# Ledger of designs, part 16: VHH binders against Transcriptional regulatory protein CitT (citT)

Target 1, 230 residues: Transcriptional regulatory protein CitT (citT), of Halalkalibacterium halodurans (q9rc52)
Amino acid sequence: MTKLYKVLIIEDDFRVAQIQEQMVNDHPYFHVISTCRTGGEALDYLSEKAAALDLILLDVYIPDVKGLELLWAIREKFRDVDIMMVTAAKEVDTVQEALRGGIIDYLLKPVQKEVLHQRLDAYVQKRELFGERRQVSQEELDQLRQVQVRVQVGETPLPKGIDRLTLEKVVNALEEAETQGLTAMEGARLIGASRSTVRRYFEYLIHTKKAKAEVNYGDVGRPERRYFLC
Key: E = the ipSAE of ESMFold2; O = the ipSAE of OpenDDE; V2 = 0.75 times the mean of E and O plus 0.25 times the DockQ between their complexes.

## First folded at step 6 (VHH)

Design s91 (from i6, 16 letters changed; framework vhh_4orz_3)
Fold by ESMFold2-Fast, scan of step 6:
Formats: C-alpha cells, structure tokens, sequence
Structure s91 (fold): chain B 230 residues (1-230), chain A 119 residues (1-119)
C-alpha cells in the first residue's frame, strides 16, 4: 500500500499525546496531522478537516465531555472517519458500550508501540480490502478479524484455545490414520494430550470443514465417534 | 453458527421508499445491538443506523429523518425503513451484529442486499 493515512489524536495529557504521536509517525503508512486536548477543540478541528482524516485515536477520558458523548457526536456528524479508542483497564466497561457505537478497535494504556503497530497494520489491510472490492463476504470479514487478533508474529491467525503446534500434530495424526480415522482417545495417545484437548481440536477442524466425524451406533457398550480428514 | 440474512433490496425511483429486513439466528438476538451499513461502488463502507438491545436508535446525518431502524425481538429481525430515497443512497446494504470488546466494532456481517435508486 502506498497511501499515507492521516491521524488525529484526542488526548488531554500532553506527554501521553507526544508519545502516541511518535509511535504513530514511526509507522511507514501513518502520519499524525493534529493533536487536540479537548472535545471542543476536536469538534472544531473536524468541522474543517474531517475530509482529510482517516483515523482518530480517542482517549476515553476527556475532561470537558461526559462519558461517550464525544464519540456519539463524532459518529453522528463525521461518518467517514474511523475511531480507535485508547483506554485504561478500569474503563473497559465503557469501551464495551463504545463498540456498539461503531469504533473499529481499542488499545489499553499504557500503549505499547508493537501492539499499536499491529493494530495499524490490521487497519491498513481492512482499508485495502474495502478499497479493492465492491462487496465483502462474511468469510472475508472473518479472515480480516483473525488478522486483527494475531498474537504470534508471522504465523497464520488462529482462534483462542487453538495452538498452532498442537494443531499441526493433530492434523498429522489424522493424516497417518488415513481412511481408518481416529477416536479422541486414540489421538490423545498419539500426541500426548488429554482426550478433551484432542476432541476440541478435532471439532475445530470440523468447523473449518477440514474434517468430518462418524458415529458407530452398533458398538457394544457405548457409541464411538471417529474423526477423518476431508 | 451466527447467520445474518438481508432482504428487501431492489430498484426504486428517486423519492420512493424501500424496507430492508435482516433475519438473525445463532445467537441471543435480544442481548445485542444491531446496525445497518452500506457500501457504494468505488466508496468505502459507511455506517448508516444503529439500534441498541433496549431499542434506542442512532442515525448518520445523511439519512436522519429519512430512514428508521427498528427491531422485533420475538422474530429475531431488524429492519430499515428508507423513505425519500436519493440516487446517492445507491449501495449494497449490510446488516451487522456488534461484538464483544475483544473484537472490532462488528462481530458478524450479512452478505448484503443491493439498493439502486434511479433518477
């Protein structure tokens, strides 16, 4: 992407704003064009410059505005600007309400440069997808959301509770079993994990349409579920 | 599995009306805020209207007083009544569910329904 994204910072603490500006400007595709300390300053700035802006970094606590009033005022009047909230851990409940107001993401204070850059990278991918496509499918949006929450640098995004190395072991065990398949207990013995853990990974593979399961109701004692790669 | 299915789009003359519907399944509908967004050819996706779990509504300035969002928790549906349509309202309209705070603003989206307003 060769586009330079323009950022507005709304943050009442001058030192915090300076640090955030340095972190944003250190990203090759982003540039801070202004910093506002109050809601009044921000609304005045947006009335003149909103068309030039791509992203706002908005502190949850702005002294001249109660609660999320500033977020709702910006959303009502300036629909073309994306908002990312910056919040302290104690303000997380307020952020949950803000997500219903259409913010694209949030960051916890103190902001870590690497975390900010990961969120900015995800933002670039989102803007590229929307700029290149007239329509975006549910699957494409699901992929974009997976990139947003990537924990391991350079790895394929995976859901919480699914570890890449364990997933590879589970897939390899199913491949080795070929047409015979595996029960959760057999898989557990092969990879050295608990039955419940292996079952969770097998169910994930079914969810992603990489595996299927069959139940033998004719077994003496109790039905047995076997898993197979598709 | 969460599913959002839009319907009601079509071709209409400027000044006309359309009503869009979104059928939701796979989650506790009454507990979540819902929204409508739209994307016109060559433009970025924009937020249009939102409705909270309690029924409070919020609108973009471009559609205020022309569009009305509503929900029916008994039928798991959210709808958008669009009046006084303008050519600039031409877009694909998406129904979206708001997610938890660990995610981006929208947790799930529908596939969209096309609205074309001729002059």
Amino acid sequence: as target 1 above (230 residues)
Amino acid sequence: EVQLVESGGGLVQAGGSLRLFCAASGFTFSSYAMAWLRQAPGKRREWVAGITSGGSTIYADSVKDRFTISRDNAKNTVSLQMNSLKPEDTAIYFCAKFGPYERLDFDYWGQGTQVTVSS
Scores: ipSAE 0.000, ipTM 0.103, lowest interface PAE 17.0, mean pLDDT 74

Design s92 (from i6, 14 letters changed; framework vhh_7sr4_2)
Fold by ESMFold2-Fast, scan of step 6:
Structure s92 (fold): chain B 230 residues (1-230), chain A 119 residues (1-119)
Amino acid sequence: as target 1 above (230 residues)
Amino acid sequence: EVKLVESGGGLVQPGGSLRLSCAASGFTFSSYAMGWYRQTPGKQRDLVAAITSGGSTIYGDSVKGRFTISRDNTKNTVYLQMNSLKPEDTAVYYCAKFGPYERLDFDYWGQGTQVTVSS
């Protein structure tokens, strides 16, 4: 099932907001229903209309709010509305911390239409797979709470199924292999874990851009997939 | 313990077909969305196809019309029927149980199965 998704833009610069509105409305599944220029205006709007909203595009810098206070206020009170941050490159570290707390996504300024549409396509896929956010399993909710607790106690948040000690062992094994790299089976033997476990860790490192994979086509034999640190 | 076991990969000529299977255990299969991803060397993992618990399907643009995803809840298995295969479809194919919506990561993946489209 696909429905039309309703978007609120929170952006102080009226020209930037207008451009973002045009880009969102050019997508067949999304429609901007309002724009707000301040945090106060946004919270007032949400108090009346949050139930009709699916997604907020939120600028990192809103003049009447300090830091990420508006982000956290919206998330606390209006949990069924998803938030995608729009940020300057210099603010990426702050936004990445927010993402680890369960915020849905972010875009870099200046917003490129193609990149925005890719993120909106991914959003549609997730909404169709999970339905409304409230349909998320208890296991998935517990995982998100676990990530948030790690952020609160000053630990680098890791996804469920990725253990810090095991991750360090996997990274050390890849470092020791140097230019030769490792297959998932070789990694499994070196750290004493299953092939599927090591592959999950290799995949996490690829996702975080810490590793890459190459397939070696030796003659007409079975291709060998090897992983390397970047 | 969540376990996903892929099968059905192999070497096939351009224009040929393959059917991938993924046997799932360790969770209530009928309650979760399942999917297939593929990864080529040096690139991030891309979504090929997904199927919701209710049977709705989603396809990547490059495979729409050629691939079909389906599921059998009585057998705890998800399938990917691949037709009109092209050299560009060469990749390791992974079965996935979808993880938390609010995170970009997927927590449960199979070991993968190699598909090579070549003569």
Scores: ipSAE 0.000, ipTM 0.138, lowest interface PAE 16.1, mean pLDDT 74

Design s93 (framework vhh_etentamig_d1)
Fold by ESMFold2-Fast, scan of step 6:
Structure s93 (fold): chain B 230 residues (1-230), chain A 120 residues (1-120)
Amino acid sequence: as target 1 above (230 residues)
Amino acid sequence: EVQLLESGGGLVQPGGSLRLSCAASGFTFSSYAMSWVRQAPGKGPEWVSGITSSGGSTIYADSVKGRFTISRDNSKNTLYLQMNSLRAEDTAVYYCAKFGPYERLDFDYRGQGTLVTVSS
């Protein structure tokens, strides 16, 4: 059995859409069945063809709709189609809202073929794990969890010195600390890394707007910085 | 031209073991999820096991879970199925297929298959 995952591209720049279509079609498991340039065109297409679609590549900026309204309109009417967003770096802050809308992943413009194919491979793996008629192993659940954490921290290439597995541990430690937060030393003790390493990861999360820091001033010891998830 | 060539089948007694191989050519093997599918005489095809393109995740039908192990070697373009604790109901022609475990069992690139007979 050969199955091609059917893709719809929603992108107002026809040249960008053509490049994305070629990149998708170069993947052996995916085929673009249409490209829409406006939200109105996309909604009309989905009204007829949503049942044939597996995945939408959705540009954050579509001229005839405001903000994420197209995402919300699609989710209201066409719940069975998965959405992967394509966004400019300036719009990365909208990803948190899109996660509430149920997107599975996002990509930064300009889209790189290798990055797209890596995301499409992860999509195939996720579809295989969530089939109704199969058992899911712990290893498979762990892989899916890693994909979810990746979406939360963004799909920019990670900077040198930031490891994906260590970043996940750091995020989990901050989440468990809740309103109390963590100092770099406390984080270091929890994950088994050096204080300088944990501080580097905390500062990365601040830079990506996923965490914040507060300085505690008092006469007991030196001022300490505590880190919190946003 | 996409080609899949299964081998390793044969006659084995209940409780025995066999290892099947599938040699793939004509496509980028490392980019596809692969599956094993079997068809017993007079029955429709049954999906048996699947493995992701990287080999990092595997999934099994309930009927074979704990007895069969799927694996792949992307450097050799080869898919494997290790079958242990074989039962009479495992008797079938086994095919490798270029698709994930949740697609319908409609094949364009299925190979010739390899016959496994479990009988005493």
Scores: ipSAE 0.000, ipTM 0.098, lowest interface PAE 18.5, mean pLDDT 74

Design s94 (framework vhh_7pa5_2)
Fold by ESMFold2-Fast, scan of step 6:
Structure s94 (fold): chain B 230 residues (1-230), chain A 120 residues (1-120)
Amino acid sequence: as target 1 above (230 residues)
Amino acid sequence: QVQLVESGGGMVQPGGSLRLSCAASGFTFSSYAMSWVRRAPGKGPEWVSGITSGGGSTIYADSVKGRFTISRDNAKNTLYLQMNSLKPEDTALYYCAKFGPYERLDFDYWGQGTQVTVSS
């Protein structure tokens, strides 16, 4: 009656793999069916057992393969298995490339049980929504987008010139403005930054699909951009 | 209920060999990494060896590396430890353990132990 998701762990550090296996097995809907230390061992296992697998926890550093080579090899041959990367903070730039390559999520080392379980809960939600033979509602899509935004913002390195604390202030200012939105000048006054700085942050939010802009005509009749959260 | 039953201990002379077994029940044995842990008289627990759920990877404490071999038979729900070139320092109660979170050695899921005594 209850679906049980089958997990493969690929991790060269034996003790780290054991901790991850126990944390996964503590979740009522997940079970680790094997652990592989090397890329060669993992590819051999997948050639025999991929159809029985739902999810792979894949360490960024595996000694017998270079960079994301193992990820790309798995993606080429075993499309139906989802991959969640486990990475040290120093490897986050590598993970950003992997996100473009279709991993479903990532975790930072040291893995916290609560964080892992939150990601596994989100995975179950995603599988149930997209696996069901029904139309997905707008409310369900909005909920999934919120989870995706949290993953990307919480752990993604910001471009040079974009500071996380300043970004938080800019987002809060736009949230408080609600449907009325903010011009760059209004935002600058609110957070105590220059107009050009705030405009840079607003344009960053547009590029990441978190905000939109509309042309507004002020008192002098010249066009001004007004920014809104999506 | 998780149960682990160790056997195969005994008294041997230095340089001798013993093979320990651990019969597991009450959980899906093939899904868990397993370890051997020992406790010598008057000392705290010492982790000896570990093996992944599928048996593809093994690791050993420096004190036993090259002398001990860990293995498992998932069809029989049994964990093994082959001990060669035994030394008096290997005298201890030996436990099999299902690894708990956070690398703790005080597990709810280790057995009653089997005594290994190496003496002349």
Scores: ipSAE 0.000, ipTM 0.164, lowest interface PAE 16.5, mean pLDDT 74

Design s96 (from i6 with T28S; framework vhh_gocatamig_d2)
Fold by ESMFold2-Fast, scan of step 6:
Structure s96 (fold): chain B 230 residues (1-230), chain A 119 residues (1-119)
Amino acid sequence: as target 1 above (230 residues)
Amino acid sequence: EVQLVESGGGLVQPGGSLTLSCAASGFSFSSYALAWYRQAPGKKRELVAGITSGGSTIYMDSVKGRFTISRDNAKNSVYLQMNSLRAEDTAVYYCAKFGPYERLDFDYWGQGTLVTVSS
């Protein structure tokens, strides 16, 4: 892609900031638009330019504000900008607390170009998958969530009245029906459950946006619903 | 009926490469997500890589940068390119299709393909 991600560096040491700027600019997709040496400079800059900014590289120790205090100030006012923190090994406990506060990643000092570029590559991948410049459909997000659910192996809570084995049978029946779809009565016949039970499962799938229903309005006085997988 | 047939497994030395293929039939291939799973003896089945209908991918952490999943909708096939193979990659690899809720019974979709990484 031709998009350049805009980076702000917040680092009080001029030489360190210059080295980081060079490393960032050596990446084909990133460009440093400014560097700030103090928390006050950073907050002033963000007040005017946050909308053009994608990523902040934030040092834990800034002379006028501790790194975490500056992080919280930025999160309070500028939620759409991602933050990656730069820290010495002795500051790991501080960084772990910041991760609970929503930073996307951290780097250990001294920053090595190869490690930085690896983290920036991961950032590009994340932005391309979920970012504004690549529109990922709701269906694609749902597919990724389905894939991830198996990896996590965790029990996904199901609402009362929905049994996982029965839900699988219902889903399989809808998959086999393809574009033809199923009525609640047809589904009941296929899986050996009552019509009201199958309708409950179909409505659950609609609620979770895994299925849709179409209503046929014919000469018969009562409309008939057919259910389809999305 | 849904059918997924895996191929491409074999014996390879550590650091070597293999490409696995999965040929699919019985469903509208381009509309569904596909994934590769693996199971080593005595271990639980785990997701290796997945690809959505739109081409978005997901990988388990231990294979990122080494494995690449891809699909060819014209051939109804999904592939797993495995580079820099390690002994711990030894497993039977399975291809899976995702509906709204995935099925965990791999016998329905074939026997898998064995990958052995050994000197």
Scores: ipSAE 0.005, ipTM 0.441, lowest interface PAE 10.5, mean pLDDT 76

## First folded at step 7 (VHH; framework vhh_gocatamig_d2)

Design j1 (from s44 with S56D; at its last look DockQ between E and O 0.01; V2 from the best seeds 0.00; counts 0 for: pae E 15.0 > 2, framework grips, placed apart)
Fold by OpenDDE, look of step 7:
Structure j1 (fold): chain B 230 residues (1-230), chain A 119 residues (1-119)
Amino acid sequence: as target 1 above (230 residues)
Amino acid sequence: EVQLVESGGGLVQPGGSLTLSCAASGFTFSSYALAWYRQAPGKKRELVAGITSGGDTIYMDSVKGRFTISRDNAKNSVYLQMNSLRAEDTAVYYCAAFGPYERLDFDYWGQGTLVTVSS
């Protein structure tokens, strides 16, 4: 029997909260047990019900909260509850601080239902992997690396020369490569595009901070860039 | 000036169909989420259906499979196709527009259109 995960939504806009609630409830493994509009309300609720809670969907912009103070308060007092950020805040500093606060995911508004469900599925997979196990192997930990905290950036217009479908293929190829990464040549072979084309996409991913490049000195002495997902 | 104008309401028999329309003006329509709410006599206003700026839809459980919300950004309009209407669907239906980041005090509402389902 699949566990039903209990969700708390902390969102001051009741309309947004209602939409998110329905999205969450539409997932077969999740149920919203409550919605809080303020930091005070959230902390009061958690003081009584945190033990029954699995996941919090947390917005940064809460009326009675300054910055990410609520996140830190929750982390200090209620360490066993997972937190997913769902917010309009896209500032790098905010994202970085949230990550330091131990969030499991960061989703930018507006959130698409399908995206939310995919992230919830990922969350379930991670939870199931740990299960009631007391020990994990390196192989299992490596699998967990694939379920890293992702910053979901809304669909920003792609620059000229970058196609979304191709970009997805490139990203998938990099994901499959994992710690091995890909050279432009290897990517080209996998995607069925020219080396220059693939390199353009790799560089775009670097520019958007989704990938990184390392310089490797290959067989013939010419440095070659190897690309990795961040 | 922001305006939301509903149309299409009326009297229908159980099992009948209606299409509600809402014409919007005075704001960047494509950037807003849109919704239909309804309020029956003696009841609280409730969300019936919503559509995000990205096109994602949401429905209350009681109308799933019967109602369809859609939007036309070119016409600055949102629609609610209502099929298999029931007596319990009788209410004043309101069109609403809201941004994902806006507070409640910035909600845009229409004046409502009455839908009566009766034999």
Scores: ipSAE 0.015, ipTM 0.343, lowest interface PAE 7.6, mean pLDDT 85
Fold by ESMFold2, look of step 7:
Structure j1 (fold): chain B 230 residues (1-230), chain A 119 residues (1-119)
Amino acid sequence: as target 1 above (230 residues)
Amino acid sequence: EVQLVESGGGLVQPGGSLTLSCAASGFTFSSYALAWYRQAPGKKRELVAGITSGGDTIYMDSVKGRFTISRDNAKNSVYLQMNSLRAEDTAVYYCAAFGPYERLDFDYWGQGTLVTVSS
């Protein structure tokens, strides 16, 4: 049985908070247990319930305090709860400074469900690696934080014709094929997409240096490309 | 070129033992956290065991007491001693390395080694 992770959302806009709550609750391993609209509400809630929480989604802008001020207050008193910040593009430099201050990661508004789920998946993986012990070198902790920032940025801007959900399926299929690799036809069977669609995704991964191909010239027919994850 | 090369997989009977090895090159091994992952057919890759650069270890619940991860920085190698093997341990096992902070965009993975537990 995997752990059910409990989430607090701190967001002043009721509409945004409801959308974020639904997105989090759609993930099989996460559940929102409360939403707070002000810094005061959040600190009151944490004073009673911090031990019940695993993760906070913290908006940078909260009307009674700035999100970074609330971050610092939480870090001083509730060091055992992880924080992922949600920020507008204009606050990105401020959030990068907060990353050096010991938050897990950040998300850009508007929050995309697929990106949020990828970040939640990464959070689970890191918690499983380090969850039973917290004695990790600062270099390894900093690596985990920086890798999360780079993955978030690198997956947001996809070219026209590349869908993020399909790309994930293609990457997973290549991971499972390992040294055997896949042809476009084999990938199409695994993913349930057309051969041309799968080939488009394979070639995108080659262009971005995430995959490679080998070409075999047989006795008959067209050369057959076999794709491998780098 | 960075390489992680697993070895030691094979066919083994239930209750048997295997030692997996992963030889590393192309990076400063002693500053990396190392881990073993496994992937059974049709399932998602899962963390089996990890060891930090400082030597702290973690294990998934189902392997605690049966598996031991260790590292030898002089040989640039990480090991997984697997005892009391069960059919559920059948999977391809992967070595993974997570480098220093300044190299966060480079997660390294090995090719994998197959472990089959059957009678």
Scores: ipSAE 0.000, ipTM 0.140, lowest interface PAE 15.0, mean pLDDT 75
ESMFold2 (binder alone), look of step 7: mean pLDDT 85; pTM 0.850

Design j2 (from s44 with R103E; at its last look DockQ between E and O 0.05; V2 from the best seeds 0.00; counts 0 for: pae O 14.2 > 2, placed apart)
Fold by OpenDDE, look of step 7:
Structure j2 (fold): chain B 230 residues (1-230), chain A 119 residues (1-119)
Amino acid sequence: as target 1 above (230 residues)
Amino acid sequence: EVQLVESGGGLVQPGGSLTLSCAASGFTFSSYALAWYRQAPGKKRELVAGITSGGSTIYMDSVKGRFTISRDNAKNSVYLQMNSLRAEDTAVYYCAAFGPYEELDFDYWGQGTLVTVSS
């Protein structure tokens, strides 16, 4: 039985917050319980209600906050609440610092509803996996690898011939392959698409620096490209 | 100069349909999220539907299944197809454009178009 997860949105723009609130509330397992516009408001709220919260959607750009000071303040005082970044901040240093702050995810604006829901699903999966257990096995930890912190790039125009849904499937396939990677043929089998189609997507991922390729000799003695996520 | 111009509003009977249009100019349309808001007499302005630059949509609960937001980047236009209209849908409808959520301080609004649903 999946519980209803309670969400706090920290966003200075009420319109953005409203959109995010609706997106979150459209998920069957999530409900926004409040929205805060400033760091001060957020900390005040958390001082009273942190125990009731599961997840915070946090923007980097908060008017009364410098950089990620709010993130660190929250992490210091309210360690039991998970934090997902939802922000326009794309600087590498910011992302790295946020990760050091223990965020569970990083989403770049603008956020697609489907992407947000996917990440929320991943969050639920992780939470359910731990449950009320006090100890975990190596096998369980290995399963958690699939629910790792991700940096999701916002909406980017895709070139002709690249479909977003298919791209997501391809990325997921590569993720599952981990250090083994995938050949175009293997990818084709997994995705249910032609070898040429999958190769196109793999090459797109390379072009966008999200994947890399290595040349290996397959069983047939023919050089073959094996693709990996970066 | 940035402009958002709404059209398509009017008087309709309950159960009727309307299509609102918003023509935009003066900014990079394809990079903006678009939305329709409405304000009924004595009520606060509320989000009716939104569409991101990537085409992802959001709707208020009361209009789900009845309203559809869409955009045409080639025409710099956003649309709201409203079906099965109800008396409670009566309001001034506003078109809005927001940057990729980081530029909402520079959002743009139309002047609004009145939709009246009455028998």
Scores: ipSAE 0.000, ipTM 0.210, lowest interface PAE 14.2, mean pLDDT 85
Fold by ESMFold2, look of step 7:
Structure j2 (fold): chain B 230 residues (1-230), chain A 119 residues (1-119)
Amino acid sequence: as target 1 above (230 residues)
Amino acid sequence: EVQLVESGGGLVQPGGSLTLSCAASGFTFSSYALAWYRQAPGKKRELVAGITSGGSTIYMDSVKGRFTISRDNAKNSVYLQMNSLRAEDTAVYYCAAFGPYEELDFDYWGQGTLVTVSS
């Protein structure tokens, strides 16, 4: 019977944490058991529950943490837990320092579900390769290196359903709107697309930290989201 | 039509307790993350507590150990049990629902319920 790997997410943005939890839980062999917003919460959780978890998804940018201090604290005290970085931090020095900390992978935000699942599959393959073995051969070590996936640096490729030409039109419309912002309806009028299409592009821009949304309350029971370029 | 209807707010003495409830309709409740936010006069709206669709909970530091968020998917409801209330907890409390990955454009907010902690 296949092992169910237990995951801790350390992420200060609740909406991002929810999306990450959903993506992990969609994988048949992984389940999120908790989410922490701060370094203090994470260390408290690990002090009580480290034996119950297999993998941490760790963001670099966490309140109460400077640089990679949390990674180092975890490595010092909880050596057997595996760490996968999931972060917007892409500076070469940061990536190199994290890799020297013995992390199993480094994923740049925004993380696509398909990419995350490929990396989780690789994690399972590595764990199964070692199994209950006490020693490895050179061939097995070489096989392990072939499973490794290089860290992606730079701009993330566009996901399915996001077209470069349409994305440019959406960004230009937001730029024209400046401080006023746009609703999905207003954006639909401006670029000549459906409300649902424009909403998909706006939410993609929010997910990639290129835009933000503000919520306006109304009497009709559905808040009006307005989108702004960052 | 989506509705988030808060109840349970009111006036309470310091050290007292209060339970906020939020009844939801018009969306698939079990797939959404639920949260309570609050806003005091002159302050920005802040996350108080959240509960993901998978059941993970998050709390702001100042309420940890005093407040408990829970959800009942059968009743489409989310609750905030507030114990050991302090003057700084005085605010309008808002119920919020955040959509799953497949429904990212569906963020919903209630109208808010006032909690006043005073002697």
Scores: ipSAE 0.235, ipTM 0.685, lowest interface PAE 4.3, mean pLDDT 82
ESMFold2 (binder alone), look of step 7: mean pLDDT 84; pTM 0.841

